# Designs tried in a protein design chat: miniprotein binders against q9k998. Part 10

Target 1, 230 residues: q9k998
Amino acid sequence: MAKEPLIRVLLIEDDPMVQEVNRMFVEKLSGFTIVGTTATGEEGMVKTRELQPDLILLDIFMPKQDGLSFIKQIREQYIDVDIIAVTAANDTKTIKTLLRYGVMDYLVKPFTFERLKAALTQYEEMFRKMQKEAELSQDSLDEMIKQKQAQANMDDLPKGLHAHTLQQVIERLEELDEPKSAEEIGRDVGLARVTVRRYLNYLESVGQVEMDLTYGSIGRPIQTYKLKQG
Below, E stands for the ipSAE of ESMFold2; O stands for the ipSAE of OpenDDE; V2 stands for 0.75 times the mean of E and O plus 0.25 times the DockQ between their complexes.

## First folded at step 2 (miniprotein)

Design P4
Fold by ESMFold2-Fast, scan of step 2:
Structure P4 (fold): chain B 230 residues (1-230), chain A 85 residues (1-85)
Amino acid sequence: as target 1 above (230 residues)
Amino acid sequence: SPELKELADLIKYLARALRWIADKAKEGDPEAIEKLDRLATIIEELQSMLDKAREGDPETVKELLSIIFELLTAIRELEKEMKNG
C-alpha cells in the first residue's frame, strides 16, 4: 500500500567493511534503497551521473582524494543530490566546511545504528516535505538548512555558548575587510562586548580566529580579531 | 535468506581481519597479544548470536549488527595502534 517513492542512496566509502556495515544499516530502514556503492570519489562521480541518487552517504577521509574535493565537484557541476557526510573528525574547521558546502547532516565515526537511523529519518521527513510542497519558498528551505547547522554546532560547544550567537559572530567576521575589536564586532551584531569576547576567545582557542594587538603596552593593549583564511 | 547471506559474508570478513591480528601476535607483537583476549569475548558473543539468528530469532539480528560494528571499530583501533606503536 505504501506508494511513497523509495529514497535512492549511493554509498561512497573506501573501507569495504565500513561500506558493508553502512549498507546493512541503511537497508534495515523502510523508505530507503541502496542503488550503488563505490570505493573512490572518482567512481562516485561516475555513479552519481549514471544513477542520479537522491542521497549520497559520503566518507570524507578517503585516500588520494578526500570527500571535500568530491563535494566541491558536485557543487561546481550543479548536480542535484543531497549529501550526508561521514567523518572521523569533530573539529570546528572540518564541520564548518561541510556545512558551508550544504551537506544535509554529518555522522562522526564510530556511530551507532540509532544515530544513523535518526539522521536518515530526519532526512526522509524533509525529503517528503519538499516533494509535497512543489512551490516551497527559498526562505523556508534556507531556514531548515540554517537550523541543521545550528544544531550540529551545539553538540561541540562549551557551557554558556549558544550556536546561534556563534554563527552571528562568524558571519560578521566573514564580512570584515580588516581586523576589528570585540567592542566593534559586538556593536555590529547587537551583543555586549563581554559576551562577544567569550565567543571570540572560543574561536581563537580552536584556531578559527587570529588575535592581533594594536598597542603593545602592558596596560591593556587593544585586541583585534579576524577570521583565519585557510 | 539474503540477509543471512550478508551477515555470513560480514562475519567471514571480520574473521580474516582477526586472523591477521592473531598472526601479528604470534610474531611476538606484545600489543597484539595483550589485546587479542579483548576481542575473544566479542567473537564468542558473535558466534552465539549467529547460532540464534539461524534459529529464527529476529531480535538477534539487531544485536548482531551492533556487535559487528563494535568489533569492526575494535579491529580498526588495534590496527592503528600496531602501526603507530
Scores: ipSAE 0.000, ipTM 0.197, lowest interface PAE 14.2, mean pLDDT 69

Design P4v1
Fold by ESMFold2-Fast, scan of step 2:
Structure P4v1 (fold): chain B 230 residues (1-230), chain A 85 residues (1-85)
Amino acid sequence: as target 1 above (230 residues)
Amino acid sequence: SPELKELADLIKLLARALRYIADKAKEGDPEAIEKLDRLATIIEELQSMLDKAREGDPETVKELLSIIWELIYAIRELEKEMKNG
C-alpha cells in the first residue's frame, strides 16, 4: 500500500538557533513535515489558521505572549490542533497546567533527539489509530490516557533523566564483576558517554553508586563506577 | 554530506557561545565559572566522539548533534540569565 500522509507540524519558537535545531530534528523523521515556523504567538495564530497543521511544537516561554496564553486562545477559538509543549520548567505547577490544557506531551529543555523522536513516534501512533478508526472504544481511549500519565511520571527525575534509561544503566551495573568507565557502560547500553555519566552522577549523588579513579600509564586518571552494594 | 555541514555549523555556534562564557568567567563571574567546569566534561566526550565520526558512522554523528544541542541550549540559558539578572 502507499505510505500514509505526513503529519504537518508548525514550529513556534522565538530563539532562531533553537528553532533551527528543532527543525533539523523533526525533518530527520520520515513521518513528519514542517509546514511553517514562526517566532511569536501572534504569527503562530495566523499560521495555524492559514496552514491548519496537525501538530504544533510550541515554546512556552516567549516574550510578549507566553505559550500558555497561546494555548488558551487556541482552545477558546475552537481551533482543532494538537500541541506538544516545549518548556524550560520542570516544576510540578507548570507541568500540571500544561496537562490541564490538554497538550499531547511536553519536552523539557534541553532535550535529546531521542526524547523528541520518542514523543513524536508516540504521537504518530495515536494519530494513525484515530485516522483508521471512526471511533475508538472507551477502553482504547483509557489506555492511551494512561500511557500519557506514565510518560509524565518519568519527568520526576532531574532534567534530562528518564526512568527507562536509568533502569538500563542500573541493570548493566548489576552485571559488572569490576568497576567500569562511563565509556564502557555506554557501549554496553547503547548510549553516549556524556549521557551515561549524567545517570552515573545522579546515582552517585543518591548514594547508589561509587566512583573510583584508575591510573593509566599516560594521561588523566580514568573514572570507574560500580554499585555500592555490589 | 548534509550531516557534516550541519555539524560544522553547530560547532561554529558552539565556539561563539563558549567564548562568551569564557569572557564572563575571566571577569570573575561564579555562575560562568561553574558552567565552564560542566562544559569541560562534555568537551572531553566530544573529542572522543569526533574521532569516531571521522570514520563515517551516522549514529555517532546523530549523537554528536544531540550533545552539541544540549550544550548550546545550556549556554543560551546562561546568556539570558546574565542579561536579565
Scores: ipSAE 0.000, ipTM 0.256, lowest interface PAE 12.2, mean pLDDT 70

Design P4v2
Fold by ESMFold2-Fast, scan of step 2:
Structure P4v2 (fold): chain B 230 residues (1-230), chain A 85 residues (1-85)
Amino acid sequence: as target 1 above (230 residues)
Amino acid sequence: SPELKELADIIKFLARALRLIADKAKEGDPEAIEKLDRLATIIEELQSMLDKAREGDPETVKELIAIILELMLAIRELEKEMKNG
């Protein structure tokens, strides 16, 4: 068989610097090529029809138009293209919404090259397998679907957060009579301040925790956290 | 020289961006404070890579540039969030 063709990628991202970083990361991978970049969903729709990319890396949060609207339009028009979403949001509701719109994967900004590589490598494996199998058996198709569902359902938490640890943080917060800092909570549950802050930030983003800003030292604000009573 | 030029330009951008974020954190902006903590973790990784780069490994310098690009992406997202309120 002849040499495999490159997977053709369209970037939709309004920030020129982010465009360039994403382009450099994708082009480091031998199986992929960038066929275009656009700064808006409108332009992205035009280029999708014109260039017929295999994959779109799509920024969900663009100033003039939400990337979710772009995804809806692509799906409503039955345009045959795969999408990996790039999002600033890491809450479970937003992630579930993206997955329900049939995106192949999602990248939470800021992401590492290794996370992007993992997403693209997984996509390439699926793409190549489909190319080689002109006619997929029901078993082969079922296996692909099961793998996708397992990844979507494995854990609904953002990367690096674990359910057991999240529960430990929640249980400690339930015992508090007054707001406490991430450092204090971390000491109580045996976690570093930075680690505990990630869990507290997540809980705040999903409306379970409220953060107060307190000035315990002159010119140095201290963040304190407590479970929301409402 | 081209690699060092790229690194120098990236460092200049990072210095400018960090000053803006630090100024907002000093004003008591909770989002800016949270983002500074996240950036501190990335800076710790950067410092580890810099220590290896001092050993003269060209591969480590390329890894360092990749980490700096990741940090630029993080700072850009933070700037967007601060602009949007």
Scores: ipSAE 0.013, ipTM 0.357, lowest interface PAE 7.9, mean pLDDT 71

Design P4v5
Fold by ESMFold2-Fast, scan of step 2:
Structure P4v5 (fold): chain B 230 residues (1-230), chain A 85 residues (1-85)
Amino acid sequence: as target 1 above (230 residues)
Amino acid sequence: SPELKELADAIKLLARLLRFIADKAKEGDPEAIEKLDRLATIIEELQSMLDKAREGDPETVYELLSIIMELVWAIRELEKEMKNG
């Protein structure tokens, strides 16, 4: 088989060191290459026309400039480029607006390399499929639409959280007689502290779990968690 | 080494942002003091990862960069909150 062409990515991110870390993450993936980086949406528009990237990784919340206005301008000018949005907001209005503008995916800060890899891997599969099927049959188009719709229904959970693992954490919390730390819960369910804390933070954000701060004799506060009842 | 340079650059960014928040806390800003306490938990997790890391393991370097990225975004969110409120 012939070597596939690299997916050409333009990165729009106002912070130069955040930009460098994102560049490193993208370049770790063999199917992608960074063709340009810019700190502003205005420069990003110029570079989009100049470089003709396949994909833009776009920070939505930049000083002085709204990434949503950049997306709107790209769509209004009929520029054929795919966008994955990077956002601090996980509110339904912002997400619905991004989806309305036809972004390929969105990444909620903070995200891990694994979450970025998952988004880019899914994008690569779609990109390669569309390239190989220059004139797609109705069946192929329908399948892709259904696949994207099924994935949107899974967006009930924040990206990077899995329903099966969430259920495992909930089941353990139901068995607790007293509040426990993320480390203790993680040990009980066989998950790393960092991983279980992400699930506990989510459960607290949706009002299913309450967090308490407990002080030890050495004076350092410890976060403990329990299910809300009644 | 490219990996070591990237880690060093990320640490420099963290140091810069932490200085900004620390300066605000030093001025007696109660919001900045609370935010530093919140960041202490993330810093403890990063220290635990560093203690377990082996030198020259490129996969461990990427894991550390992932945690550093989480800390950078948390600090930037705090900065935006402080400027807005």
Scores: ipSAE 0.000, ipTM 0.257, lowest interface PAE 12.0, mean pLDDT 70

## First folded at step 3 (miniprotein)

Design A2a (at its last look DockQ between E and O 0.41; V2 from the best seeds 0.00; counts 0 for: pTM O .693 < .8)
Fold by OpenDDE base, look of step 3:
Structure A2a (fold): chain B 230 residues (1-230), chain A 86 residues (1-86)
Amino acid sequence: as target 1 above (230 residues)
Amino acid sequence: TPEVKDQINELIKAIDLLERLLQRAEKGDPEKVERLAWVIQMLESLIDYLEQEAKSGDPEAIKRLEELANKLKEIAERLRDMVESN
């Protein structure tokens, strides 16, 4: 069987460490190759035209260029490239805007390798299907849409997180009238602060929790967590 | 596998860079500490995945992954202490 061509990925990320981690994550997957990296959306536009990647892994929270503006510019120019968005922002307005711009998936920082693997695996399945089929049946389209919806289900918990413990943290968060610290939540659920913070960070990464910085009387910022009201 | 070995080497480089950045971050940039904590968490997830794959593999690769996992945990703890102390 002819070895299927690797999916060509451009990374756009302003943080060199996050960019390196993203590189490492993508390189772990056999279906992909990184053809370039950029630290700005401006350079990203140049590289997109030059390299003609199949996929862009895009940080939308770049300080110099709004990643939303980048996606808009890509679409306005009719550049045939798929985009997976990465961001620290998990607000519903941003997510709705990204979905409207036709992003393939949306990853919240910090994301796990498993979450990126899931995103890229689904993308590869779609990509390969579109390469093999000149025309997609309604059933094939429905399967592709369902796969995008199914990833919203919490089934792939990061390693070291347990569904039962996650549920306990969620249940406790549902009972909160005000945002609480990881330490307070941990005391309430009988978990170490560190353990609870992992669950909270996960929940934040999937857009279910909002983190706020509250300044206590001692001037130290305390991270407080609450459920996002849908 | 050669691929796992290459990834281990890249993880080592990333850890070394994080350590250097931590030493600089001790001077009180909270935003930088948060970004470092994210990077560490992301790397932990990769190491955890690699450890699972390596369980059926080369004992030397397993040992290296364990070493990296321990080092990453150490850095994560230091970052946590910094965030809690500020």
Scores: ipSAE 0.396, ipTM 0.742, lowest interface PAE 0.9, mean pLDDT 80
Fold by ESMFold2, look of step 3:
Structure A2a (fold): chain B 230 residues (1-230), chain A 86 residues (1-86)
Amino acid sequence: as target 1 above (230 residues)
Amino acid sequence: TPEVKDQINELIKAIDLLERLLQRAEKGDPEKVERLAWVIQMLESLIDYLEQEAKSGDPEAIKRLEELANKLKEIAERLRDMVESN
């Protein structure tokens, strides 16, 4: 195959010296090219439309327009560009806000070359995989999405969970008419209650299962589980 | 190699600019002191990386990188002394 096209990067940073170091860091990495630099979010919006970069390395704290406002505008205008945020702040509220806006990664200044290399290497892996998948036919793409979601769920399992067992639990949940306890589900699939709860807790943590409390005539309330709809 | 030589030339230019910015801070322009410290740390990390990359095969590049690292250390000491005196 031909050599992979370079990932086109726009740098947005108000401090000229920090911008120069960011440029040097990115240019050290093969696979990337800088298509523009700007000192403000306002000019950043103009350059984003003009250059249509694949990736923006964005300083969140700029004097004329904060980077959160820039990201909000990008999303409101449905501009399809990936963002790696760079910030001087490391508080939990700022991090949660950046993640809510869908940034690919988040770096705190000052950062090492190795930290930026790790972020960009991870991004490039994802970028290249998505690019190859976009070249497939409609039917093949649908099949790949189904296979990849199933494989990713199985490949990312916490220690002590097995993919085949997880699938058995999911299949039993799909058969349920009504929510059932971990004990009831375990009886049906041949697993101890504590083992089934580990799988159910994982499924709840990734948003596939809902838990509810059911109060009986006597004793403690019983946790019941069902697949989350839609 | 030409690639390493280009990287070293870029580092020389960046360090020269950094020294000029430090001169402004020494003259009572403190607004960028924190950013100068950030830049020093980031440049040190790049030099460390380039030294590791060069260790097995380019003694001339290693020598030049060590000279740049020493210059950055001197700049960092000047910044520290300036902050402690104020």
Scores: ipSAE 0.607, ipTM 0.832, lowest interface PAE 1.3, mean pLDDT 78
ESMFold2 (binder alone), look of step 3: mean pLDDT 75; pTM 0.681

Design A2b (at its last look DockQ between E and O 0.39; V2 from the best seeds 0.00; counts 0 for: pae E 1.6 > 1.5, pTM O .671 < .8)
Fold by ESMFold2, look of step 3:
Structure A2b (fold): chain B 230 residues (1-230), chain A 86 residues (1-86)
Amino acid sequence: as target 1 above (230 residues)
Amino acid sequence: TPEVKDEINELIRAIDLLERLLQFAEKGDPEKVERLAWVIQMLESLIDYLEQEAKSGDPEAIKRLEELANKLKEIAERLRDMVESN
């Protein structure tokens, strides 16, 4: 079989030594090739149009130009390129902003080779999946969205919610053959009704769970929950 | 292997450049000091990775990588001393 085409990478980084280390890291990975390097976002826009890379490794913190502005321009101009962000900032607001701009991953400097390898390996898997399909199917789109939603849920939970507990609730919901109340789900996973309702409300707010009102012949309506099916 | 030899040669070049930049960066910009510290940490992580690869049967590569790791430690000490003396 023919060898898989290399993923074409543009590096945008203002510090020449950091740029050199980024080059060494990327070149260690056999599925990737560097097609260009730039020191500014302005030059990065020019090179993106000229070289049409598949992936940009972008330093968000550049003294003379804001990398977030670069991402905004890329999205506003509908340039079809994936971005992995590199940042010196690790606060929750910055990370949320990067994820909302649709970056594939983010790396906080200084990062290890293993961390970059993990990010690029995950990216390559997704890239190759899309490459093998002549047309992106609805099932492939749904799977990609579910992976992103699951990662975002674990990385950005509201105060008072825990990822392990959220996973327990999701796993129980996956086992259901019919919708159940928060009380019923709570008994099954060992959580109080109030606690499990907090997780169910969160899951509904992010579009993974559907709530319904079940009316009986006698009594008040009962809120029941199920996973949204494809 | 030839790939590990090439990577060791690239490391030697990068560490040599790092040492020269440190030599000429007197009473430096604190931003430049921070960036040198980042580079040291990132290169250390690559050396650690290559050492794990070499443990699969390349003792010559392991010796070379240990020498480079020691040189990086010396450069890190020089950076620390430079900051403390100024």
Scores: ipSAE 0.558, ipTM 0.824, lowest interface PAE 1.6, mean pLDDT 79
Fold by OpenDDE base, look of step 3:
Structure A2b (fold): chain B 230 residues (1-230), chain A 86 residues (1-86)
Amino acid sequence: as target 1 above (230 residues)
Amino acid sequence: TPEVKDEINELIRAIDLLERLLQFAEKGDPEKVERLAWVIQMLESLIDYLEQEAKSGDPEAIKRLEELANKLKEIAERLRDMVESN
């Protein structure tokens, strides 16, 4: 079987450290290759034309250029490129604008590897489907639209939380006989401690989880979590 | 696997960079501390993922990932202390 061509990714991020982490995250995924990086939207426009990436991972909060203006310029020029937006903003106005510009997904900084992996995996599924099928069936279109809508309907969760992942965390919490750390729960559900802690903090904030402080042998307090008994 | 070793080496380089930047941030740039905290959180998420994948793999790779995770935890704690002290 001919190896399917890697999805060509351009990173646009003004922070060189965040850019490097984004590079590391994307390179961990076998379906993708980074063809370039830029620190500005202006350079991003140049490299988009030059490199013709399949996908741009775009920071929309770059200090010199509004990422919304970048997306608008891409669309006005009819450049055939998909965009995943990275945002520090959780405001509904920005999100609605991004959705109107036809971004594939949006990630809230700081995002987890798992959240980027989810975005890129869904993108790859769509990308590969469009490459293989000259014509999409209605069912195939409905699946693609549902995936986009399911990501948009996750709006009831704090940004960077996913309903599926939340459900996995809840299911694991339901099985706990004793409070566990975010690290332990993360190990059990296959998620990063930081990721799980975000879900746990959310569940705590909505009153579904209680957090206790336990002192381990090393004198550092460890946060442990369990479901609140209703 | 060679691939896991390359990833570990890259993570080590990233941590070493963060440690150096943290030393510079201790000189009182709050904005740099926040950005560093984000980068650390992102790296923690990758390391935690790699630790999970490595559980089925080479014991040496697991040990290195655990060491990296511990270093990140240490840096994250230092950053937290800096943010809380300001």
Scores: ipSAE 0.396, ipTM 0.745, lowest interface PAE 0.8, mean pLDDT 79
ESMFold2 (binder alone), look of step 3: mean pLDDT 75; pTM 0.680

Design A2c (at its last look DockQ between E and O 0.44; V2 from the best seeds 0.00; counts 0 for: pTM O .668 < .8)
Fold by ESMFold2, look of step 3:
Structure A2c (fold): chain B 230 residues (1-230), chain A 86 residues (1-86)
Amino acid sequence: as target 1 above (230 residues)
Amino acid sequence: TPEVKDQINELIKAIDLLERLLQFAEKGDPEKVERLAWVIIMLESLIDYLEQEAKSGDPEAIKRLEELANKLKEIAERLRDMVESN
């Protein structure tokens, strides 16, 4: 059986004791490895570029640079990394802003190991699905057809999708004059490619988006998306 | 297992550090008091998880985890007493 690569995590947390506990939590989970830790957002930007992590566990309440500015910079620079936010407060305005920037989850300090485990387990499931889809495009198309038929009766968003972020993706799709890839759409809305693909896959499964295969200069097809014609 | 032994050793180190940091919080740093309370809750949750993981076959690991849980309870009680006296 093939072994899955470890998900590479960068911790950004200014309190050294909280940072140590977060490290212990993440390292308990077999699918993850810590590739770096930083105490500031500025150092976090440098390490993100240097280490190319898959996931950042980001403390929003950093004194030298607020975490919202860090997330904005990541999205504006098109750095392909997912973020799970950690916050000391659970105010509605902060949460809405985090969701607008497409974080995978948010955790309110103090959080339990079980809460972090749940967030990372959901993230790992999505991460592994996207690796599989990139490798097996024809098989992925067949499974998408089966999924569309099975999900025709959905009445809620799948767990891990957020309505505000979904609306942003829909609004971008409405502006398109030609089909675009998940990476192109993500560039336009400031979301990581893997985040946008989750929303696009959902929209296709409920019949609102058409997925098409196009061929560039390399023989492997590229998935592009557009809204279905009324 | 070696992995469980390593996890218990890491917990020992973290709880020892937490106890040392409590001394600074007793000397009037309320920011550190809040952070210590967060860490206590987080470590308690990890110990609870590890106890459930060890339940079926490692009584020595369970004994060590219970010792750590008791130490953490003592730290939590001291922290609560410190807050109430201030």
Scores: ipSAE 0.621, ipTM 0.851, lowest interface PAE 1.3, mean pLDDT 79
Fold by OpenDDE base, look of step 3:
Structure A2c (fold): chain B 230 residues (1-230), chain A 86 residues (1-86)
Amino acid sequence: as target 1 above (230 residues)
Amino acid sequence: TPEVKDQINELIKAIDLLERLLQFAEKGDPEKVERLAWVIIMLESLIDYLEQEAKSGDPEAIKRLEELANKLKEIAERLRDMVESN
């Protein structure tokens, strides 16, 4: 079988550490290759024209250029590139604007490897389908547009996750009135923080859990988790 | 696998950069502290994933991942101390 061509990714991120982590995350996925990185949207526009990437991972909150303005400019110029947005903001106004600009997905900082993997895997499925089919049926479109609210298909659990333990974590999350930390959830279900976090990260990746950052009285960011209200 | 080894090496580089940045964060930039915390969270998730993959594989890779996880915990503790001191 001819090895399918790798999806060409441009990273636009002003923080060199976040950019490096994003690079490391993408490089874990065999379907992708990073063709360039930029620290500004201005450089990003130059590199987009030069490199003609298939996909841009775009930070929306760059200091020098609003990532929303970048997306707008890309769309106004009819540049054929897909965008996954990375954002520190989870506000409804920004999200609605991103959706209106036709981003493929959005990731809230900090995002997990599993969440990025889910976004990129879904993108790859779409990308490969569009490469193979000159015309899409309504059913094919419906499959692509249906956010796989993958009900956590208990049968397709990542290695080292168990259906029974996943169910315990879900049941505990269903009882939560407010978002809780992995440590709190772990105490309640009798699991180590690290173990619970793996299940929570999985549930986030399949769109069943929302992760947020809460700042305690000491200013330390704490990851908190809740079920996404369907 | 060679691929896992390469990624371990990149994680080491990222940790080394974070350690250098922590030295500058002592100057009390709250935004920088938040960014460091995000990077730590992201790296923890990658390490957790790599550990799961490595458990079926090379003992040497597992040991390296454990070392990286420990370094990341140390950085996280240092970051906490910095946030608590401000």
Scores: ipSAE 0.429, ipTM 0.744, lowest interface PAE 0.8, mean pLDDT 80
ESMFold2 (binder alone), look of step 3: mean pLDDT 76; pTM 0.700

